# VH-VL binders against Putative 6-carboxy-5,6,7,8-tetrahydropterin synthase (queD): the designs that were tried, part 36

Target 1, 157 residues: Putative 6-carboxy-5,6,7,8-tetrahydropterin synthase (queD), of Pyrococcus abyssi (q9uxz4)
Amino acid sequence: MKRVVSIKRRIYWTKEFDSSHFLELEYESKCRRLHGHTYRVEVEIEGEPNEHGMIFDFNHLSELIKTLDHKVIVSEKWVRYEEGYVLIEKNDKLLKLPRSEVVVIDKPNVTAEYIAEWISERILENAGENVREIRVRVWEDPRSYAEITLTLKPQGS
Short names: E, the ipSAE of ESMFold2; O, the ipSAE of OpenDDE; V2, 0.75 times the mean of E and O plus 0.25 times the DockQ between their complexes.

## First folded at step 19 (VH-VL; framework fv_roledumab)

Design s3 (from q8 with heavy chain T50A; at its last look DockQ between E and O 0.79; V2 from the best seeds 0.83)
Fold by ESMFold2, look of step 19:
Structure s3 (fold): chain C 157 residues (1-157), chain A 120 residues (1-120), chain B 107 residues (1-107)
Amino acid sequence: as target 1 above (157 residues)
Amino acid sequence: QVQLVESGGGVVQPGRSLRLSCTASGFVFSSYRMHWVRQAPAKGLEWVAAISYDASKKQYADSVEGRFTFSRDNSQDTLYLQLNSLRPEDTAVYYCAKIWYSNEWYFDYWGQGTMVTVSS
Amino acid sequence: AIRMTQSPSSFSASTGDRVTITCRASKGISSYVAWYQQKSGKAPKFLIYKASTLQSGVPSRFSGSGSGTDFTLTINSLQSEDFATYYCQQYYSYPLTFGQGTRVEIT
């Protein structure tokens, strides 16, 4: 038997980004107010090298996270659009912000879990058949993170 | 890879109805706003309708408002467009399309289309 | 609704030519313009968003420019696969609208 029986390959990437948000909660919490975090995102992708020798292009990850950086992140449920602006109404707030300053996510709230889901979904769109697993962690503070793992169907199955 | 596949087109007489469907794969369908866009033979593109990720919000072009109904079944990764009271002017290839995220309304992926012909 | 007017409606070109297509909006739309390529019998293919940003995988010979009302798609050295119809689209407001198309034909 040969000494190497299998090879498992994974890449790791991380980046910080600064964003503001608030939560929709039915109970009293300071998180219902507009506030900011320096988020840290960690991405792990397992798979085989593609035709260029990469599992996934790190530049795509950098550009994806740049979309969130220095933005207000809001739920699609809270918004309507007026020529060049996003209008946000929730938690006794009425905000009108330039569209370029807002990221509207297709999630019912803006928790670390939903931000991680949103990121993982955009990574998946650009993942080739060579990718088997996408894992995304989003840290709101130094002590805690939310993690999403997408397990993909095997190629040729 | 993202794939969108339309079906349900056909040849029908004016005043009749058709139901189009679009099956999605390669992305988390239930988290995306979706659209229909049509193209009459040898003509340009016309946006028809949009639906939010959870179907709670819908928008229609004036040319189809009141006659077409957009819906989705997120458990089956499928869009539906009900075409009622069809007119010859509705003759077109119908495409489903997706956007990247909610406040950037350009269509990064399109289906191959399904043909609807409305004639006597 | 915001009208998008393309110029020219068609023209003939040869491989290696530089092709310029103009799109004018009926009102200011900032940079909320996308461009698509469509070959006969096929669905449109997404090329450019935000007036000038190339989608991943689009050849660098394609470029876009403009802001406000006047927008341009340029193909710097036309290749055989580039003979197609090109559409601009505004996404500044609903209803979303397209230009009427510009057909690029072989000479």
Scores: ipSAE 0.797, ipTM 0.905, lowest interface PAE 1.0, mean pLDDT 92
Fold by OpenDDE, look of step 19:
Structure s3 (fold): chain C 157 residues (1-157), chain A 120 residues (1-120), chain B 107 residues (1-107)
Amino acid sequence: as target 1 above (157 residues)
Amino acid sequence: QVQLVESGGGVVQPGRSLRLSCTASGFVFSSYRMHWVRQAPAKGLEWVAAISYDASKKQYADSVEGRFTFSRDNSQDTLYLQLNSLRPEDTAVYYCAKIWYSNEWYFDYWGQGTMVTVSS
Amino acid sequence: AIRMTQSPSSFSASTGDRVTITCRASKGISSYVAWYQQKSGKAPKFLIYKASTLQSGVPSRFSGSGSGTDFTLTINSLQSEDFATYYCQQYYSYPLTFGQGTRVEIT
């Protein structure tokens, strides 16, 4: 029998969610109009099992994506708040939506790239010291995705 | 792990100024709206101020509006609260606090706080 | 500003007790309520959001309920580590506001 020299552990999780957005762009584009996607998110997390035997709790991912599902995703730059509502002013749009229907991301735009970053950041803050890498892929459609990878410092570094 | 570390507290006389800092780690600081919350001795919690992720928007409690200035340096993962025209009622532990994201204004992480004492 | 009136201000309880803390908002705020635990000399700890959703890592003996104006934090079976001050907070609108706190003391 050969000796095991190294062990790498990874978990994988994927789910779809339906959301709408529009993009701030300096040029004419249909993406400037409000439209929807069936997003598919893929998450890979590398690390060691924690005291519970998990690299990361899948429930966190489920809850996170649930936050995005069936929402209008907008940039914080575009919004003002009223009691119970979000006012969105951008691209000649004026939208007033219940807060429960809106996800306000702290990004300058709402591209797949920034959505991926947003997701990865929320995973990061829930990641234990046993996590070494977080990779998030957001498919805007079956043909196109954006990916963000966060490499975490080892414990004690 | 998410960490917030406040500093800059101290004892000052009324009318003086003080500058608080909060150094963040364990999360992508530049992507979060941040807050200050204070707690007077043996009293409850009081929201003080909020600053957007890019510092383009700032909000203050009426009790500090016009006297306190919130800022941030995302390149250094640091929040700042400039306390001007300090009053005895400003005496409190000042916490920097993180929220989930800009549409969820509950504080999932807190620093350990820095004490500000305003007395003659 | 929306006022959060928390009750009681303090009370004594024993381990194993069912503890209930109430928070009343001065106006309807849907479910935009969070609960925190604060032990002496420590920063507040996040417990519950959206009135009834338990934060990950928080023991299941904690629960929240309510909508509109009346909200409740319940500790089903009080443990020794649960003696602390608890705060409700509304995040329905700015300025964000807290209840005045409820101190749970040991009998």
Scores: ipSAE 0.908, ipTM 0.950, lowest interface PAE 0.5, mean pLDDT 96
ESMFold2 (binder alone), look of step 19: mean pLDDT 91; pTM 0.923
ESMFold2, look of step 20: ipSAE 0.784; ipTM 0.906
ESMFold2 (binder alone), look of step 20: mean pLDDT 91; pTM 0.921
OpenDDE, look of step 20: ipSAE 0.902; ipTM 0.948

Design s4 (from q8 with light chain S31N; at its last look DockQ between E and O 0.90; V2 from the best seeds 0.87)
Fold by OpenDDE, look of step 19:
Structure s4 (fold): chain C 157 residues (1-157), chain A 120 residues (1-120), chain B 107 residues (1-107)
Amino acid sequence: as target 1 above (157 residues)
Amino acid sequence: QVQLVESGGGVVQPGRSLRLSCTASGFVFSSYRMHWVRQAPAKGLEWVATISYDASKKQYADSVEGRFTFSRDNSQDTLYLQLNSLRPEDTAVYYCAKIWYSNEWYFDYWGQGTMVTVSS
Amino acid sequence: AIRMTQSPSSFSASTGDRVTITCRASKGISNYVAWYQQKSGKAPKFLIYKASTLQSGVPSRFSGSGSGTDFTLTINSLQSEDFATYYCQQYYSYPLTFGQGTRVEIT
């Protein structure tokens, strides 16, 4: 019989979503203009099955990405609130949008990197003690992605 | 697992000061706006204050504006609420609370609270 | 500040009952309402957001409805563990405000 040295388990999930953003940059760039992407997010979660036999519930991922879909993603640093609306002032822009159309991320910018971080953070807060690693990859286009990996310390370690 | 642990509560006389702390774990603390909510004995819930993820923005309830100061140390995953000029009506359990993100102002996680009693 | 008027303040019910708690906002707040459950000596527990979306892990017997000014929390079949105080909260604008609470007691 073959000797089992180690067993590693991982789940994979992927989904596209359409959102728009612009970047704060000190230099001239088209990215400073409001524009949209069809983002593709890839999520890998390593861990052990919980009492239900799951490393992580895919429904959480579905709901999370749904939150981002068809939204304008902006930095918290750029916003003020009026009742029912978000005012976004940056890069010579002044936008007033219904709150329901905006995702305000607590990041200094809205790069693929920070979007990936934002997503990974939301996964983390729903991750059980059985989770050991969370990897999120956000494709801004078919050629370019940002990736963040969170390594979770086991409880009691 | 998200966890919030308040501390610093106690019994003080009116006019005195107290500093509450809230230690966070189980999430990337530095990436979240945080709040304080309090509850007087046998009463309802009252929102107290909020602080942005980088502490650049703060808002307070009218009842505490000018007396309370909200701060945070992201390197220590800790919130602070400095309670100055305390009044009897400030007597309450003080909860630190987390929100989903800055555009969703409901509290998905709460600490167990720390009791502040102001009495002569 | 937006006032959230919750009713009733308290009532008695039995296991298996259909329970309804209402919350009225002093102005239109769309669906920016959350509901919490609080048991004696414990912190509030998050139940519902966006007026009708059930938080993950919350039993399906809980439901929320409403938009504009009138909101309702319903427990379809009250269980023994459901006896507690419930609070509505608006997050339409700052300052954030809560209803005064509804205590659900056992008959």
Scores: ipSAE 0.914, ipTM 0.952, lowest interface PAE 0.5, mean pLDDT 96
Fold by ESMFold2, look of step 19:
Structure s4 (fold): chain C 157 residues (1-157), chain A 120 residues (1-120), chain B 107 residues (1-107)
Amino acid sequence: as target 1 above (157 residues)
Amino acid sequence: QVQLVESGGGVVQPGRSLRLSCTASGFVFSSYRMHWVRQAPAKGLEWVATISYDASKKQYADSVEGRFTFSRDNSQDTLYLQLNSLRPEDTAVYYCAKIWYSNEWYFDYWGQGTMVTVSS
Amino acid sequence: AIRMTQSPSSFSASTGDRVTITCRASKGISNYVAWYQQKSGKAPKFLIYKASTLQSGVPSRFSGSGSGTDFTLTINSLQSEDFATYYCQQYYSYPLTFGQGTRVEIT
């Protein structure tokens, strides 16, 4: 094959989900109020096909995003637990919600950047040694996104 | 591939101290709540302690409160459990374990364990 | 603390048998139950969460059921690799607690 120098492989996947959140900010902003978005997540994964001919299984992405859909997303910093409930205290709010209706992320705030990080981390857990790069974009509206790229070192090197 | 490796176990006399370590790889360690769980030969599995992703929140089982200290070094992807004033009933295999995210507390990955024996 | 009581403590079985293990919580815990398999000398292996949801890669012969206080792990057709000790765990509230285990032994 004289015309081919190398092969680089990448897959792309996208899905929307509806969630609500609020931000912790030092200044006054409407974003400090509980509000919702229709988020769009875009995932790109670079790597080599595994033993099944896939870089990454799209079903795992679909299941991951279902965890976020129709949930209130909050920071671990703002919560405590009471039996089957999450108690959320921040920005002069006190909410008591069933645990199944909340996603608690291990981040200090619930920005698009941190949501993208949280998603990328769960993708990484299921990524084999064949994966070299994970890229996640989270759109809060049609015009803007936050993007996280994880560049992976080979394990055991 | 998520991997957790415990170390620092051994045989020690009652009243002495021991420091356990757990080295993590294959996930973004600094973004996960972590746990210690132990297994005694006769008593089975017992949850011991939990630590938040940034170490700002810690919780201990009543059986170890005031004697054990859980800490983490996110720059080294390492957990520590300081075992002070050890008693014979602390004899167990000690596992570090992770959860998938903060409000679902089932342990999806475990280390191989390190054995602590407290005996005269 | 929420007590988790497993029964039986042990069970003798042959390949192909249907095995049922029960776990009872001392109070209602909704579906916040996980199940683990542990082979001798190894760490527990995660099987089931939310009482009935199989972790990816767990064989379909395993199933879980229950809510509230009564939970069941079933192995529909026992295989040679399934001889192990099984534990239930509640994650409804801290402290997190485990059942005492059920040992599945070869006949």
Scores: ipSAE 0.808, ipTM 0.912, lowest interface PAE 0.9, mean pLDDT 92
ESMFold2 (binder alone), look of step 19: mean pLDDT 89; pTM 0.910

Design s5 (from q8 with light chain Y92W; at its last fold request DockQ between E and O 0.80; V2 from the best seeds 0.84)
Fold by ESMFold2, look of step 19:
Structure s5 (fold): chain C 157 residues (1-157), chain A 120 residues (1-120), chain B 107 residues (1-107)
Amino acid sequence: as target 1 above (157 residues)
Amino acid sequence: QVQLVESGGGVVQPGRSLRLSCTASGFVFSSYRMHWVRQAPAKGLEWVATISYDASKKQYADSVEGRFTFSRDNSQDTLYLQLNSLRPEDTAVYYCAKIWYSNEWYFDYWGQGTMVTVSS
Amino acid sequence: AIRMTQSPSSFSASTGDRVTITCRASKGISSYVAWYQQKSGKAPKFLIYKASTLQSGVPSRFSGSGSGTDFTLTINSLQSEDFATYYCQQYWSYPLTFGQGTRVEIT
């Protein structure tokens, strides 16, 4: 009879969100224009169950992605603030949008790579010592994704 | 787990300088805007300074502008606050703090604080 | 700078009481208010953002409300660990400012 030698545990979660953005590029590209995507985020988290029997709470993932949904995502490099508004100045654009409609990410550009990094970082800060690995994949369209993997050292090895 | 640890406080005479440090762990430090907030018995909580994730943008409270300099070393996950021309009213516990993301400026994590006493 | 005025400055309460602390902004700040709890000798602890949203792990006996200029923090059925000083903070605009604090003391 075959005996279980070890258990590896992983959870998977996915959600779509609709956002608009543009890229800062020094060359001609339609990506320099404000445009939208239906992004799909995939999250895998490996670890052990915590005191509640969960590796990571799916509700936290839902709340995190809700922050991005139906928003304009911009780089912190492109913005200044006027009371209640974000003023965005880049690529010959001057936009003044209500603060609630914008997500300002602390990245130099708004590529799928940086969006995936931003998401992985916010997952990490809510991860307990029971989490060993966080993987985030962000699809801009059905054919293309960027992936970030964080490998964690809970004991400070 | 997110942890912020301040150091460098002490007792100093007016006009002197101190350098405070804050060491961060449990999050990707180089991707977060950081703040200093201080607390004096007479004044309660006072926001002191903010620094962008890459240190390209900084802002100071009027009470410290021109005297304090905020910096960061993202390779060492460390913040610095240089306190120059210290005054008795700068006496406070100094906290480093982080926000969750750039356009929501509430402090979800705080350090334990470091005490600065400016006394003649 | 936007002034945040808390009321009362302090008061005494008993375990089980319903406690309400008010915070008034000197101008409209929408719902851009956070609340913190601070026990003696400790750093402030984050409780509430956007006037009414509880941070994860905050007991449900805490609640926040308000918009515009008038905000409240309510503790329903005060527990022994809730005796502390409470601060509101506006994050509508820089400079970020705090209320002067409300100290909740055991009677």
Scores: ipSAE 0.814, ipTM 0.911, lowest interface PAE 1.0, mean pLDDT 92
Fold by OpenDDE, fold request of step 21:
Structure s5 (fold): chain C 157 residues (1-157), chain A 120 residues (1-120), chain B 107 residues (1-107)
Amino acid sequence: as target 1 above (157 residues)
Amino acid sequence: QVQLVESGGGVVQPGRSLRLSCTASGFVFSSYRMHWVRQAPAKGLEWVATISYDASKKQYADSVEGRFTFSRDNSQDTLYLQLNSLRPEDTAVYYCAKIWYSNEWYFDYWGQGTMVTVSS
Amino acid sequence: AIRMTQSPSSFSASTGDRVTITCRASKGISSYVAWYQQKSGKAPKFLIYKASTLQSGVPSRFSGSGSGTDFTLTINSLQSEDFATYYCQQYWSYPLTFGQGTRVEIT
């Protein structure tokens, strides 16, 4: 008779969000202009069920992506703050936006790769000891995505 | 899983220097702006300084500007606060603190702190 | 700097009580207020952000409200583990500032 060698458990979650950005580039490109995307994020988390029977709480993902939705995503390198506002100066642009409308990522640029990293980092903060892997895929368009995978060292059983 | 551990505190005389460290784990340290907050004995909390993820930007409270220097080593997941020209009023527990991201300046995680005592 | 004034500085309460702590900002700061709990000899613990959003893992008996200049932390049905000092903090502008704290003591 057959025997189970091992069991792997994984959850999947996906959601779209609308955000705008521009890229710092040394060459002329349309991507240097402020523009928007309908991003699609896919999250896979591998691990064991916790005391509540969950690998990860989907509510954390919903809240996280909500923070990005309908925001201008900019690099921390480009910003300074005034009371209640973010001043963004880059690529011959000077934008002054309410703080509530801006997500400032601590990355040197705002590519899909860095957005994926940013998302994965926030998921990691909420990951319990039962989580073994976090994979985040950010689609900038239906044809292109960036993916980051965090493999976590087991710390207990 | 996020953890911050301060060290380097001690007892020193006024005018002396001390170097504090904070070792981070459980998150991607190099991708976060970090802060120091201090608390004098039986007193409230006082923001001290902040440093950007790549150390290119630093800000200090007026009370420590020109005397304290904030730095970090991302390869070691460690923060440093160099305390120069120490004064009795610098006596406090010093906490390193993490924020969510650079446009949200609340402290979601704190270390347990390290005590600095400045006394003649 | 924006001044955060808490009231009261301290008070006594019993388990099961409804507790309210207020914090007033010296100017309008929208909802950029956080609340922390600190027990004796321990580091502060993050409770609330954006004036009213409960941090994950914080008991639902804690709640925050307010906008502009006046903010309130409420503990509905105080528990034994809730006796501590609470601090408000503004993150509207630098320098970041805290209230002077409110000590909740056992009757």
Scores: ipSAE 0.923, ipTM 0.955, lowest interface PAE 0.5, mean pLDDT 96
ESMFold2 (binder alone), look of step 19: mean pLDDT 90; pTM 0.909
OpenDDE, look of step 19: ipSAE 0.914; ipTM 0.951
ESMFold2, look of step 20: ipSAE 0.808; ipTM 0.910
ESMFold2 (binder alone), look of step 20: mean pLDDT 90; pTM 0.911
OpenDDE, look of step 20: ipSAE 0.912; ipTM 0.949
ESMFold2, fold request of step 21: ipSAE 0.769, 0.768, 0.790; ipTM 0.904, 0.900, 0.904
ESMFold2 (binder alone), fold request of step 21: mean pLDDT 90, 90, 88; pTM 0.910, 0.909, 0.893
OpenDDE, fold request of step 21: ipSAE 0.923, 0.922; ipTM 0.955, 0.954

Design s7 (from q8 with heavy chain S52N; at its last look DockQ between E and O 0.85; V2 from the best seeds 0.84)
Fold by OpenDDE, look of step 19:
Structure s7 (fold): chain C 157 residues (1-157), chain A 120 residues (1-120), chain B 107 residues (1-107)
Amino acid sequence: as target 1 above (157 residues)
Amino acid sequence: QVQLVESGGGVVQPGRSLRLSCTASGFVFSSYRMHWVRQAPAKGLEWVATINYDASKKQYADSVEGRFTFSRDNSQDTLYLQLNSLRPEDTAVYYCAKIWYSNEWYFDYWGQGTMVTVSS
Amino acid sequence: AIRMTQSPSSFSASTGDRVTITCRASKGISSYVAWYQQKSGKAPKFLIYKASTLQSGVPSRFSGSGSGTDFTLTINSLQSEDFATYYCQQYYSYPLTFGQGTRVEIT
């Protein structure tokens, strides 16, 4: 008879999305200019199947990434609002964009790292008690990614 | 799971002060703009205030501007609403509420509220 | 502030009925409208955003429509658990504002 020591279950999901951003930097850099990426996001979620047999619903991930796709991603620190529009003022830029074209993240900058955090946070708030770990990897290009891992404490621990 | 728990409500006389708290869990609190919404007895919902993720930006409804102060302690996952110069019309259940992110100002999660009664 | 005017304020209906609640904004607000359900003694529950997008977990019998100034919440076939007060909310501009509510009562 085989001895089962431990069973670990994980789901994997990946999707590309096209978005633009710029970075706040204190030094000269091309990244301070508005530019775009084809981001690739990878999501791994470890846990146990819920009552439906799912660790996490892939549709939530799809909808989340859809929110980012074909948007200008900016920091909340840079924005003020007019009715129907977002005004973005940073790095000698003054942009006025329809609100529907902008994702405002509650981070001090818009690096791959902070995008990964933003994504992981949205996954977390939809994660059930059956989830134990969330890992999000955001590729800014085929060579470079940022990764964040959230380890969730079991309920009652 | 996302959870918001308000506390600090009570009965006070007009002109007095009260401090409400809201303890958050189930999400990365320090990364979210938060709100207070109140509801007078047998009345509708009224937006009260908002505070951004690092407390550098705050906005208040005209009805409470200058009297209420919104703050937060991200190290304790807690919101605070300091209620000064209370009036009878401030009597309401006070809810802390979460939004999806800073460009979507609808409330996806609510606490169960804490009752504030202002009466002579 | 943008006013959100709901109609009617209250009405009676029976299970199985098609229920329609309207909300009119005092100015054009595109689709920046959310809908909530509130049962007696409970906090509001989030139902719909962007005027017509159903929040995850909300039954498909709920639907929202509208753009500009006129918005509608529809319950296709009213269930016993749907008797409650419903609120529209605009998030087009601050201050955020709610409709006065519509109480759906059992006949």
Scores: ipSAE 0.910, ipTM 0.951, lowest interface PAE 0.5, mean pLDDT 96
Fold by ESMFold2, look of step 19:
Structure s7 (fold): chain C 157 residues (1-157), chain A 120 residues (1-120), chain B 107 residues (1-107)
Amino acid sequence: as target 1 above (157 residues)
Amino acid sequence: QVQLVESGGGVVQPGRSLRLSCTASGFVFSSYRMHWVRQAPAKGLEWVATINYDASKKQYADSVEGRFTFSRDNSQDTLYLQLNSLRPEDTAVYYCAKIWYSNEWYFDYWGQGTMVTVSS
Amino acid sequence: AIRMTQSPSSFSASTGDRVTITCRASKGISSYVAWYQQKSGKAPKFLIYKASTLQSGVPSRFSGSGSGTDFTLTINSLQSEDFATYYCQQYYSYPLTFGQGTRVEIT
């Protein structure tokens, strides 16, 4: 007796990480000061199991978020590199930090939206042809999140 | 799946110009710093140039500074390298390559390369 | 620029052998070293970053070590697909520079 006509498959993964950042804003805001969050990231991936029976390997997600954990996250627009160091100039700040303590994202600011985008992009790099959708939510606190969804088209051989 | 495909190589005389292209797919191209790396026949690898995600920052190896121009078209997911005033020592396979993110400059994906020969 | 010097220039080995390739930087570069494998007629293939961290999908017989100026790539129990040229690369500072390569050949 055939009762099922189709199957949709999705996996879910979540992790917290601790990072510091600040925002570039034209108006006064406490967010212009260097401050920290315990971020929570939620990842959903839709697709079909690959040759190993997985849609996506959770270990890749863990390694990605490890990169952000206990780091200062800054925009690529604000930095210069001095051997072994990142020099950060923005919002009347001049910071010189060891390169290993900083994550430089290729975004014009360090909002929850851009952090979510950055994460989704790095997930996409490791996604096989079996993946159809990547969804990332980033929470700065328990009340609100930013969400990015990447809808994927098959790429050629 | 990440793919990088170079084109535009050929055989040219010294002093002439070529434009190389690199078409990207399988990643959000407009959010990544990109590079050119070349390899002369039977020689080692040489980093040539880098361009940031929005093309506002560029840096070149001393050997090509003032002769090569790196650009990108994020609407077409394509890199360009304009090779001017070519010299015999520019003869190489030219690879486009990407890094994983902007302060870790190892090349996790490479194109197949395109051959540039500067001779006769 | 930071010079990366590889040793040896070439290496003859048999399947099952342990192969060690050394890379020395002209100044301290912490652990900012990557390793690549290149087979004839192909682009380099990324193996290792941060001197010792294997890229996903790289066989566990590959390992890297070192910090400062001296770095090593080791292939334990060499396989037939491992005959290739290997390059180290520093990413401590621009200009990014590579070692001259080490060719691993069949005996």
Scores: ipSAE 0.774, ipTM 0.903, lowest interface PAE 1.1, mean pLDDT 92
ESMFold2 (binder alone), look of step 19: mean pLDDT 90; pTM 0.909

